# Ledger of designs, part 38: VH-VL binders against c7peq0

Target 1, 252 residues: c7peq0
Amino acid sequence: MHNKIYNSFIDRKAKGIKSFAVLIDPDKVNPADIADLAAKCTAAKVDYIFLGGSLVITNHLDECVQQFKTLCDIPVVLFPGSPSQVSRYADALLYLSVISGRNPELLIGQHVLSAPAVKKSGLEVISTGYVLIDGGAPTTVSYISNTTPIPSDKDDIAMCTAMAGEMLGMKVVFMDAGSGARKPITESMISRVASQVSAPIIVGGGIRDAEKAYLNCKAGADIIVVGNAIEKETSLIKEMADAVHAAAPVLK
Short names: E, the ipSAE of ESMFold2; O, the ipSAE of OpenDDE; V2, 0.75 times the mean of E and O plus 0.25 times the DockQ between their complexes.

## First folded at step 9 (VH-VL; framework fv_inotuzumab)

Design e5 (at its last look DockQ between E and O 0.01; V2 from the best seeds 0.00; counts 0 for: pae E 19.3 > 2, placed apart)
Fold by ESMFold2, look of step 9:
Structure e5 (fold): chain C 252 residues (1-252), chain A 121 residues (1-121), chain B 112 residues (1-112)
Amino acid sequence: as target 1 above (252 residues)
Amino acid sequence: EVQLVQSGAEVKKPGASVKVSCKASGYTFTSYYIHWVRQAPGQGLEWIGYINPSGGRTTYRRKFQGRVTMTADTSTSTVYMELSSLRSEDTAVYYCARDYGWDSSGYFDYWGQGTLVTVSS
Amino acid sequence: DVQVTQSPSSLSASVGDRVTITCRSSQSLLHSSGKTYLNWYLHKPGKAPQLLIYEVSNRFSGVPDRFSGSGSGTDFTLTISSLQPEDFATYYCQQYTNFPLTFGQGTKVEIK
């Protein structure tokens, strides 16, 4: 079996093709709405479904994965709040280390405990450096992680954090302002990180319209992930997907 | 050697609850899922759901959603399945089974001896 | 739900006979992992079920060579090449490709 999902990240990055991911939180999605979401994502040519949340209290993760896998062909990638939140039925797992923080449990401690189960799952495991950026107010992820987000105007701190993560072996960098963020990550910070990091860059948190998604791509983001705005207004799926895809070169 | 030892037979009245235990030994308890399967008299096998003992995450068959609760106690290596609002059709032998689950596998390699639950009156 | 249906529901056979049990699913059991999750179990009255074959054709540890499995897609078979006295039991196929996990209705193999 190939590293199919990771290879798609790097192949698309190499071609300058930007990707749009829709984030679904199993704790917040109404199971009755999943079929409609899958149809809208398919019609909009969404590139990935990210499933997960900071707290997963419900027992519906496996069911959500299976429903999306049944209803569409879009890859389902786990975006868990902790390394032990695993569904064997997904296509890949973003194995997140909160490298922006100084909580040893979220840096490596929980991973030590979860590693046998993660290996047993058979999932494609994608080593991901998770960089939490201040989104203008405390978010669920900043509270749960017990870590201080990187200030929104400290571009060099974000850049050095991402560089260190890449040098330590992280395959992907995930810059996140957090679910429900008041403000998204600045294009300046994205550009600064992109100038020094070769790994694919995922950007999320606080993205509310297609123009911001497009501008983030132009600044150097490779994958744009949106959750909250889509939950409020599913018509944005197509608008954001179109904007992200418009940042790719026109093919002849 | 791997063993799953279940609690003894139960007799219950309609509307009551039953809690069946499944004590695991001979392997790392938190590394394998535990499924529950039942067999009503004269019927085939029916899957109920599973629990991941690491963290306690569960998945239940829709038919049982709202009536079944599975929990795990890692200090005793024991999984529990509680079925509430019992009806006469819940009379069955209840089995716990270990899901191998490694290397993208999916099969039940070891089973408990079964627990007869009788719902009468 | 994916239905798996066994044929026959019961059969009578003598020691030494070759028996074949079929299992048909309502949809392909090929998973995106590239594996086909179709398993076979043996169940005797008063005993726990026992795994025989996993993932179509893999014999579980300690299972005699007379048991074999084959098939793909939606159609699967369990073959007992030479029936032994200890093989009189009920046999179940089980799919693991989709939730809910489902079992066939069972095939009872009896002497005589």
Scores: ipSAE 0.000, ipTM 0.412, lowest interface PAE 19.3, mean pLDDT 86
Fold by OpenDDE, look of step 9:
Structure e5 (fold): chain C 252 residues (1-252), chain A 121 residues (1-121), chain B 112 residues (1-112)
Amino acid sequence: as target 1 above (252 residues)
Amino acid sequence: EVQLVQSGAEVKKPGASVKVSCKASGYTFTSYYIHWVRQAPGQGLEWIGYINPSGGRTTYRRKFQGRVTMTADTSTSTVYMELSSLRSEDTAVYYCARDYGWDSSGYFDYWGQGTLVTVSS
Amino acid sequence: DVQVTQSPSSLSASVGDRVTITCRSSQSLLHSSGKTYLNWYLHKPGKAPQLLIYEVSNRFSGVPDRFSGSGSGTDFTLTISSLQPEDFATYYCQQYTNFPLTFGQGTKVEIK
């Protein structure tokens, strides 16, 4: 199914279901730990495995994807730092356009270059408006792209940015405070964006505990992405997953 | 009439587990979250966690993470709260409560009658 | 966790008295949605707690109009305009703006 993953986003959102995604950097993850990680994710009923690194340092993407695909039934979605980071073994690719910035290369330039490879891969491609939010720490994306993140207190800018992305046809909005963010995205900002955007909203960066994950969901996030916190403490997977999953509204 | 009817009092030894039931009636069971709250003797109310009977997804207070398990049986409209590795400090009256919904008011409009759980050696 | 502190912890009153209970939170309970999630419950020994007020000032169905709630931000008040015999109980405020949910320590209203 070419739109299976996106359809899952839409379906779950429509039902008020909140989703938890574990972010794995193929360049940082120890292959020996993947089995355990996959098991924990499965046990916690993690909804998605997001695979992606800020930099393409090693060619471990395919291997990592294949390992997860073998070890669990959780959809593997590529969350690349560059549109060229593609593995045909994944279930989908978030095709990220950095709409928070004004770098044409990150808006369309790199996409033009990667388009043939992406097309050839046969992957489900999910056009994604990537909205970089200031998390109090420099992000690799910010540095590499030479883009300025949206200030953390500028809810309206984030909202307008997300709205524009959606109106331009982007199917998903990804708000990211970045890896290692000191300040996660505020619930205020999430709520403001969610109030004006119908597309699924992915939120990541700086989420360190179940409470924050829950609050983000309550604020309007559809998918919570956590990487660094889990890398440090894998026991958080279950806790966060439960919080996210239970944050869904009751269907009355 | 909405009712939450809980199971009877329990006496347990330290280290044991207890499973309290909460049977719901008078409304669509899967349409409301069920929370668990306890009250130790002479203490106030303490929130434990909640379950979405639709799908059985749960959220627990960090303090209880790893020891508490909430489940829902849609066929009997019953929610269960199991607490393991019991300690004397777990001695309390345990209440189930219906949440109007996080997407709406989010208040506990109906409560069970409570279940006393005594943990003693 | 958000701390919720009630004042007083106990009070003695007579039937017909005006009773005021305060609840203070360690941080603002104003949610990003614009709502303030602070509830009041009445609890009698051996009975199930009963919802009185939700979202600061809304009386739950069936609750007498002698009960009223007010407040904003971090300071909230439950008022019983004229205490009735059935009102002698312990009252709790509860916030659910922030996770985890937390209750005040309770205010016991006793007969003078």
Scores: ipSAE 0.000, ipTM 0.487, lowest interface PAE 10.8, mean pLDDT 91
ESMFold2 (binder alone), look of step 9: mean pLDDT 92; pTM 0.938

Design e6 (at its last look DockQ between E and O 0.01; V2 from the best seeds 0.00; counts 0 for: pae E 15.0 > 2, placed apart)
Fold by ESMFold2, look of step 9:
Structure e6 (fold): chain C 252 residues (1-252), chain A 121 residues (1-121), chain B 112 residues (1-112)
Amino acid sequence: as target 1 above (252 residues)
Amino acid sequence: EVQLVQSGAEVKKPGASVKVSCKASGYTFTSYYIHWVRQAPGQGLEWIGYINPSGGRTTYRRKFQGRVTMTADTSTSTVYMELSSLRSEDTAVYYCARDYGWDSSGYFDYWGQGTLVTVSS
Amino acid sequence: DVQVTQSPSSLSASVGDRVTITCRSSQSLLHSSGKTYLSWYLHKPGKAPQLLIYEVSNRFSGVPDRFSGSGSGTDFTLTISSLQPEDFATYYCQQYTYFPLTFGQGTKVEIK
């Protein structure tokens, strides 16, 4: 299977089924944490594990991927802070271009340097347009990327950015307010983007309760990703997953 | 010309520890992961874990977690595996093996000659 | 853990014979990448093991073309088309699709 994970994104979107992803930072978990998370994600029927972070200082990536793959059947999708954060044991890689910014290094520069290694890994590579949205405070991503986030009330800029990314061949759009965001992305912006792209839309950053996750799905998000709130309280996994899944139609 | 040369055979009592060395030559030491694999008498090969020599990162098979420690010395191009709390079931030939070092490939292109570790009363 | 089982456990053969060794895994070795990760090794007592085949059918550098691998899913085969004196050894298959890495129990090829 060449495109198994991407096909799951588009098949679920076509059916109106919303997906919940848990974002786990390898630098913030130990083997006991991983075992607990795997059990909770399985019990909650989490759809994807996104593994990675904005700033990966300790490189236990391969160990972390292998442990999740041993402990559960949930697909593990790499969400790297840099293209060099690769493990062939994962199911897929979100190959991120920061299309909201004008930093050539993050648009294509690092990709040129890492492409041979990414190709050699044999991973499913999913071209992803990463759209950084202002979350009300500076985030690690906005500072490290040296880019200005799209203002939270500029729906048309976010829409045009996502539309252009799709036209240039991006398979997925990832709208992110960033780790540590004070405000999640508005439902208005999600709806505006969703009206203009057919690509699956991932939404993350600042989502702290089940109601917001549900409302983002209703606005047109296809995949909700949560990291920070779950880092603090893993019991939220079930609540978030239930809310996201409740936004899906009943299949017959 | 790639070589992995291991330390000599060891005889140990139950409860002791053993440390096996694996000296690499003929290639860039930090570019390749080193795995350890053992073979007990009359049994198949059993994977133990690996180390990335460039940063010292390790991954161990769960059954050895807490009993195995792998280290690398880049100045001597040598990897070590220490197995503690030895049991008679740990009697085996222990091999070091190289795979491609950027990421684990999981197959082993060059192997050491093996080190017999015997655990007996 | 994924179990890998070889057959036969041993066989006797003469120089020039065609030899076939089978490896069966407890579940499909097809990875989500579309690749299948199965390798074969040759091992003589007192010597280092030697890689023969990786990714089911790819011959490692310097391995004679009398060695070939085939298979998919759960069933795999190593074939030696014309056995040579240096080929009398124990052969192992190994899966590396899933953690932990696991090996077959071995197939001993002996002189008849």
Scores: ipSAE 0.000, ipTM 0.472, lowest interface PAE 15.0, mean pLDDT 86
Fold by OpenDDE, look of step 9:
Structure e6 (fold): chain C 252 residues (1-252), chain A 121 residues (1-121), chain B 112 residues (1-112)
Amino acid sequence: as target 1 above (252 residues)
Amino acid sequence: EVQLVQSGAEVKKPGASVKVSCKASGYTFTSYYIHWVRQAPGQGLEWIGYINPSGGRTTYRRKFQGRVTMTADTSTSTVYMELSSLRSEDTAVYYCARDYGWDSSGYFDYWGQGTLVTVSS
Amino acid sequence: DVQVTQSPSSLSASVGDRVTITCRSSQSLLHSSGKTYLSWYLHKPGKAPQLLIYEVSNRFSGVPDRFSGSGSGTDFTLTISSLQPEDFATYYCQQYTYFPLTFGQGTKVEIK
């Protein structure tokens, strides 16, 4: 359904509900493990499955999407490393514009090229301001795009970037420290961004435990995305999900 | 006046379950997290977990995962903590506590009077 | 888990005395938000614990001025400038920078 996923973002945010998304790389996930993973996600009440990789080497995207769609009722949202990584079987696509960088190709160039295919796919398209934050390790995105991430201690830059994205009409802000980040995004930065942005804020990268996920939520993140940590230890899914779900702001 | 009133003392056998209640009053029940903390005889305070009464979602300390269940009844403004598979080590005074935190959570401005749970064969 | 250790475990004092209790954490309690999350509680037997201080140095509402908190990083102090009869109790520090939340072992302030 058009705007269904985005509407869920907005609705949950409005209600103060925090969401947990499991990030799955189609090229890294073992198909044999998908059933178990789906079951664990379901049991943990994971809110979204984010599917995407920096490099889609194999055409496993469709298959991966279909498997998750058949095995669980969790919305599948494409989180592509490139706008061209599209599967019509997903529930939505985060159409990412790297607004932290100054590469025009990542701002609009690649989108122009992928636009016909994306349109044809019929997917819900969610315009997303992607804000790459320095996580202490090179990210695939930074490497491929030749973009410089925002320094981890520059809260104001992140804030202004996110603000600009929102004012340009981007519906979601995605703050990402990147896959394998050594340093997750600080709560101060999240809080700073959240204070000036009304759009749903997705935070990912370097989140390794439930506590950090919780704290990010408390800082202002609306959706927590975790990939690497779960890949290493699937038992963390429930812990993180529970923490995130319990992290809804308390109205005083 | 904010008050947390807990249920009375319990005596249980090993392997049994105990369910302690915490009735909140004097504030909007769903607006504050409720934590549970226990204190074994002669020991310090140990955090167990917390519940968001709004929606009833919980987070437990790993040590207690699988044995503890926290629930909230909005109609009665009561939070419950159930601990199963009781052991002698679970003998303690159990406290519910209101979380004051907005931006961080984790400190407690109001506490219940405590509920002694004794586990003995 | 972050360990929080109080010193001393117990002390004897008289009314009017200045009392100082220290709390040391196994790692810095400075949070990435820039805040330090350390609280102090007063606990009397058979009663509900009472919040005294939060975020290292903020007195909770209704807490007398004789109570003060200070410190940074890993070292914190609760000070009672002039001990009153109602202050004889066990005091606990508690960190909430990290999960799981952890408490000091307590400091019992007894009458000399």
Scores: ipSAE 0.005, ipTM 0.483, lowest interface PAE 11.3, mean pLDDT 91
ESMFold2 (binder alone), look of step 9: mean pLDDT 92; pTM 0.933

Design e7 (at its last look DockQ between E and O 0.81; V2 from the best seeds 0.00; counts 0 for: pae E 6.3 > 2)
Fold by OpenDDE, look of step 9:
Structure e7 (fold): chain C 252 residues (1-252), chain A 121 residues (1-121), chain B 112 residues (1-112)
Amino acid sequence: as target 1 above (252 residues)
Amino acid sequence: EVQLVQSGAEVKKPGASVKVSCKASGYTFTSYYIHWVRQAPGQGLEWIGYINPSGGRTTYRRKFYGRVTMTADTSTSTVYMELSSLRSEDTAVYYCARDYGWDSSGYFDYWGQGTLVTVSS
Amino acid sequence: DVQVTQSPSSLSASVGDRVTITCRSSQSLLHSSGKTYLSWYLHKPGKAPQLLIYEVSNRFSGVPDRFSGSGSGTDFTLTISSLQPEDFATYYCQQYTNFPLTFGQGTKVEIK
């Protein structure tokens, strides 16, 4: 079961199934709202709960993971801003290397420091090539990482970056416009990357409606991640989930 | 010596609320989670939830969400569990218990003496 | 939820007897870390429960050697090698590999 979550990614991709993930920031979510959120996610058949943020002010990760694990059966995947943020109760950890930038600390430096703790946690570790795309505004990720995102119109750069990540052994490519992005990643860029990468492609940042989620899926995204839009309007969870799931026939 | 001392027995009517206290001593209060577990007459132990006294974050079992509230007072090293909309099936002995922490263990090494809560019309 | 079932629900024994209690879970309690998170408690009426065993086979501090735990996956056992007068109580297994935390229904050990 060590690769359960990753296997779900590749299996669903192979079947043409598109997945919807809700991103929750443990530092921002109100504990009192988690039950309702979990219920909505369950009702909408959300495929994954991603827990993480680009900036961690307090350590509420463990409690948050435990709450979701208690309230629903949706896989909980850690999407931390720092690779040291782990909870043994999560189902997997996206071990993110920022391959779009040239900051050695975000490529491997922080990973070396966190490796013992991550290993000890026993979590499924999914090596992830994190590709930061310009979302039209400075994001917390870009500021904290001190990296320059790939321009939104440079499809070839994104493609080559993703290809390199895959060839280096990264199992998943995560294309992210960042939290609060004004401009989501274009379908053109997603298609370009998808044409050259066989690994599951996660796309997030700036997705605000069901139509965009659907189009991203059609372009080649395997997993759609939405955070901010859901935080503002939880009613969008079902709409977006339905759109994503409609992007390809679900074979059960 | 680590001790958890709970408040006395309570008798309540259906629909009412009950608040049970658990005073901790003999250790650093904010360093350990406190769980609540209950036992109905003739039944087994049922986990209710826990609170992190450091920050006051809580995790409740699904069936109790909306009815249970756990709080912590660091000044008195006391944890409280309040259960509202009481039903006859809520009649039980309620225990607080200390946990070493989820990253290292997750078992309950010390327990309170229990508080009987009786719900009857 | 992970269900935990004990067997038997009750048993009668004499001082000096070997007592074995079984605990079965509805799914494997083996965590990806390689650890299995199962605990055993002793509970007497009117008193606080007491921890006996954690992580399947580790005795808690102060617990007599006559208590031992074993098992793996979904099947676990608590053994009392020689029952003492103070051991007459109800015993519970508890899993903490998965949330929510769940207990067995208990095994009452009574005097024969």
Scores: ipSAE 0.340, ipTM 0.754, lowest interface PAE 1.6, mean pLDDT 92
Fold by ESMFold2, look of step 9:
Structure e7 (fold): chain C 252 residues (1-252), chain A 121 residues (1-121), chain B 112 residues (1-112)
Amino acid sequence: as target 1 above (252 residues)
Amino acid sequence: EVQLVQSGAEVKKPGASVKVSCKASGYTFTSYYIHWVRQAPGQGLEWIGYINPSGGRTTYRRKFYGRVTMTADTSTSTVYMELSSLRSEDTAVYYCARDYGWDSSGYFDYWGQGTLVTVSS
Amino acid sequence: DVQVTQSPSSLSASVGDRVTITCRSSQSLLHSSGKTYLSWYLHKPGKAPQLLIYEVSNRFSGVPDRFSGSGSGTDFTLTISSLQPEDFATYYCQQYTNFPLTFGQGTKVEIK
């Protein structure tokens, strides 16, 4: 198997180049708007499209992948609500283990059941340590995972969690406050994790403006993912992508 | 026996629209995607897009986006393809085709007889 | 878009001849699952296209043994081992590894 998406994460991190990912929920996106969304992502030079969410009630994922692959050239990375939700047309799968929690089903149990199908799919599989951070309100992911989020002011707990995940073999750390979070993850917490973890760090949840996206990058995030704010206002795509890309060196 | 039966030939003027039907029989209509493919005179086959009859979700080739609309009526097991703002280069035989495999999808095991659409003044 | 091109564009042959048609894609059609998604169709004037071969080499139900497919990566071949009168038609390859789905330009097999 080839690791072209993961290699793009580590190559860009090594160069100090920050990446912007747009998260699309197949069950929430208006199908009539997908072409415009793909065009806006292309024009803004969005680096990745993440498809999925914490709770996907219907299985429109495969069709949505096919639409984006038809409409643009941006890599499509699956972010499914369960490990068995795959599409052979996607470029990679974030194989999420909820390492911040104590739910054995989301740590490894679902993975045991899904592994044969995931292997058969042929997707590039990216082992991802998923770290849920308290965003100031209950989130769908907090409820469905039966997992208490790491408190927003416990930087050392988040750092130790990410460090342990990396030592156990996770290739990527995904710090997430959850869709619709009242508060995004603090720059202090991001910086503390980044100081101890060499794996690429994805940060999402509650990011509503370009300044926060930029500051998260300066704090050490490698990939900024935004979904909720863009669902409400697609004109933000360009502004956020520009801010994320501006956090990289002027000459590369 | 799986069959796809299309509506008859049409002659249209530039700028008009055309709506071609494809009635399916002999299988569970909502279990298989229906694709549309066209062939202009003297040319090869060109994929236009597909519709999932279960829920009506579609994917269109980029060049047709904004001009093509596909719909499905599950009560009659019929798929429709409407092409608007017709031009002379849209003159072609239009085929509906059923996607074959649930685990190897993207190829077509049964095709309709074709519908000639002629765009001329 | 993945382009597939066929060679030759046309050929003339007699009943009983062995016919070979090639299909070349602009990039590998090998999916990381180990499968290769290429199909072949037969199209006679005034009739609907008919599926011959799927996944490179699998004959569709009812397709005679004289039709065979082979190839890998970017290069694929349809072979008709002994041409019959009903085989005079245009043949198309089609890739379905990547969206959008694309067809070759066709190879017309004519009576010599």
Scores: ipSAE 0.104, ipTM 0.692, lowest interface PAE 6.3, mean pLDDT 88
ESMFold2 (binder alone), look of step 9: mean pLDDT 92; pTM 0.935

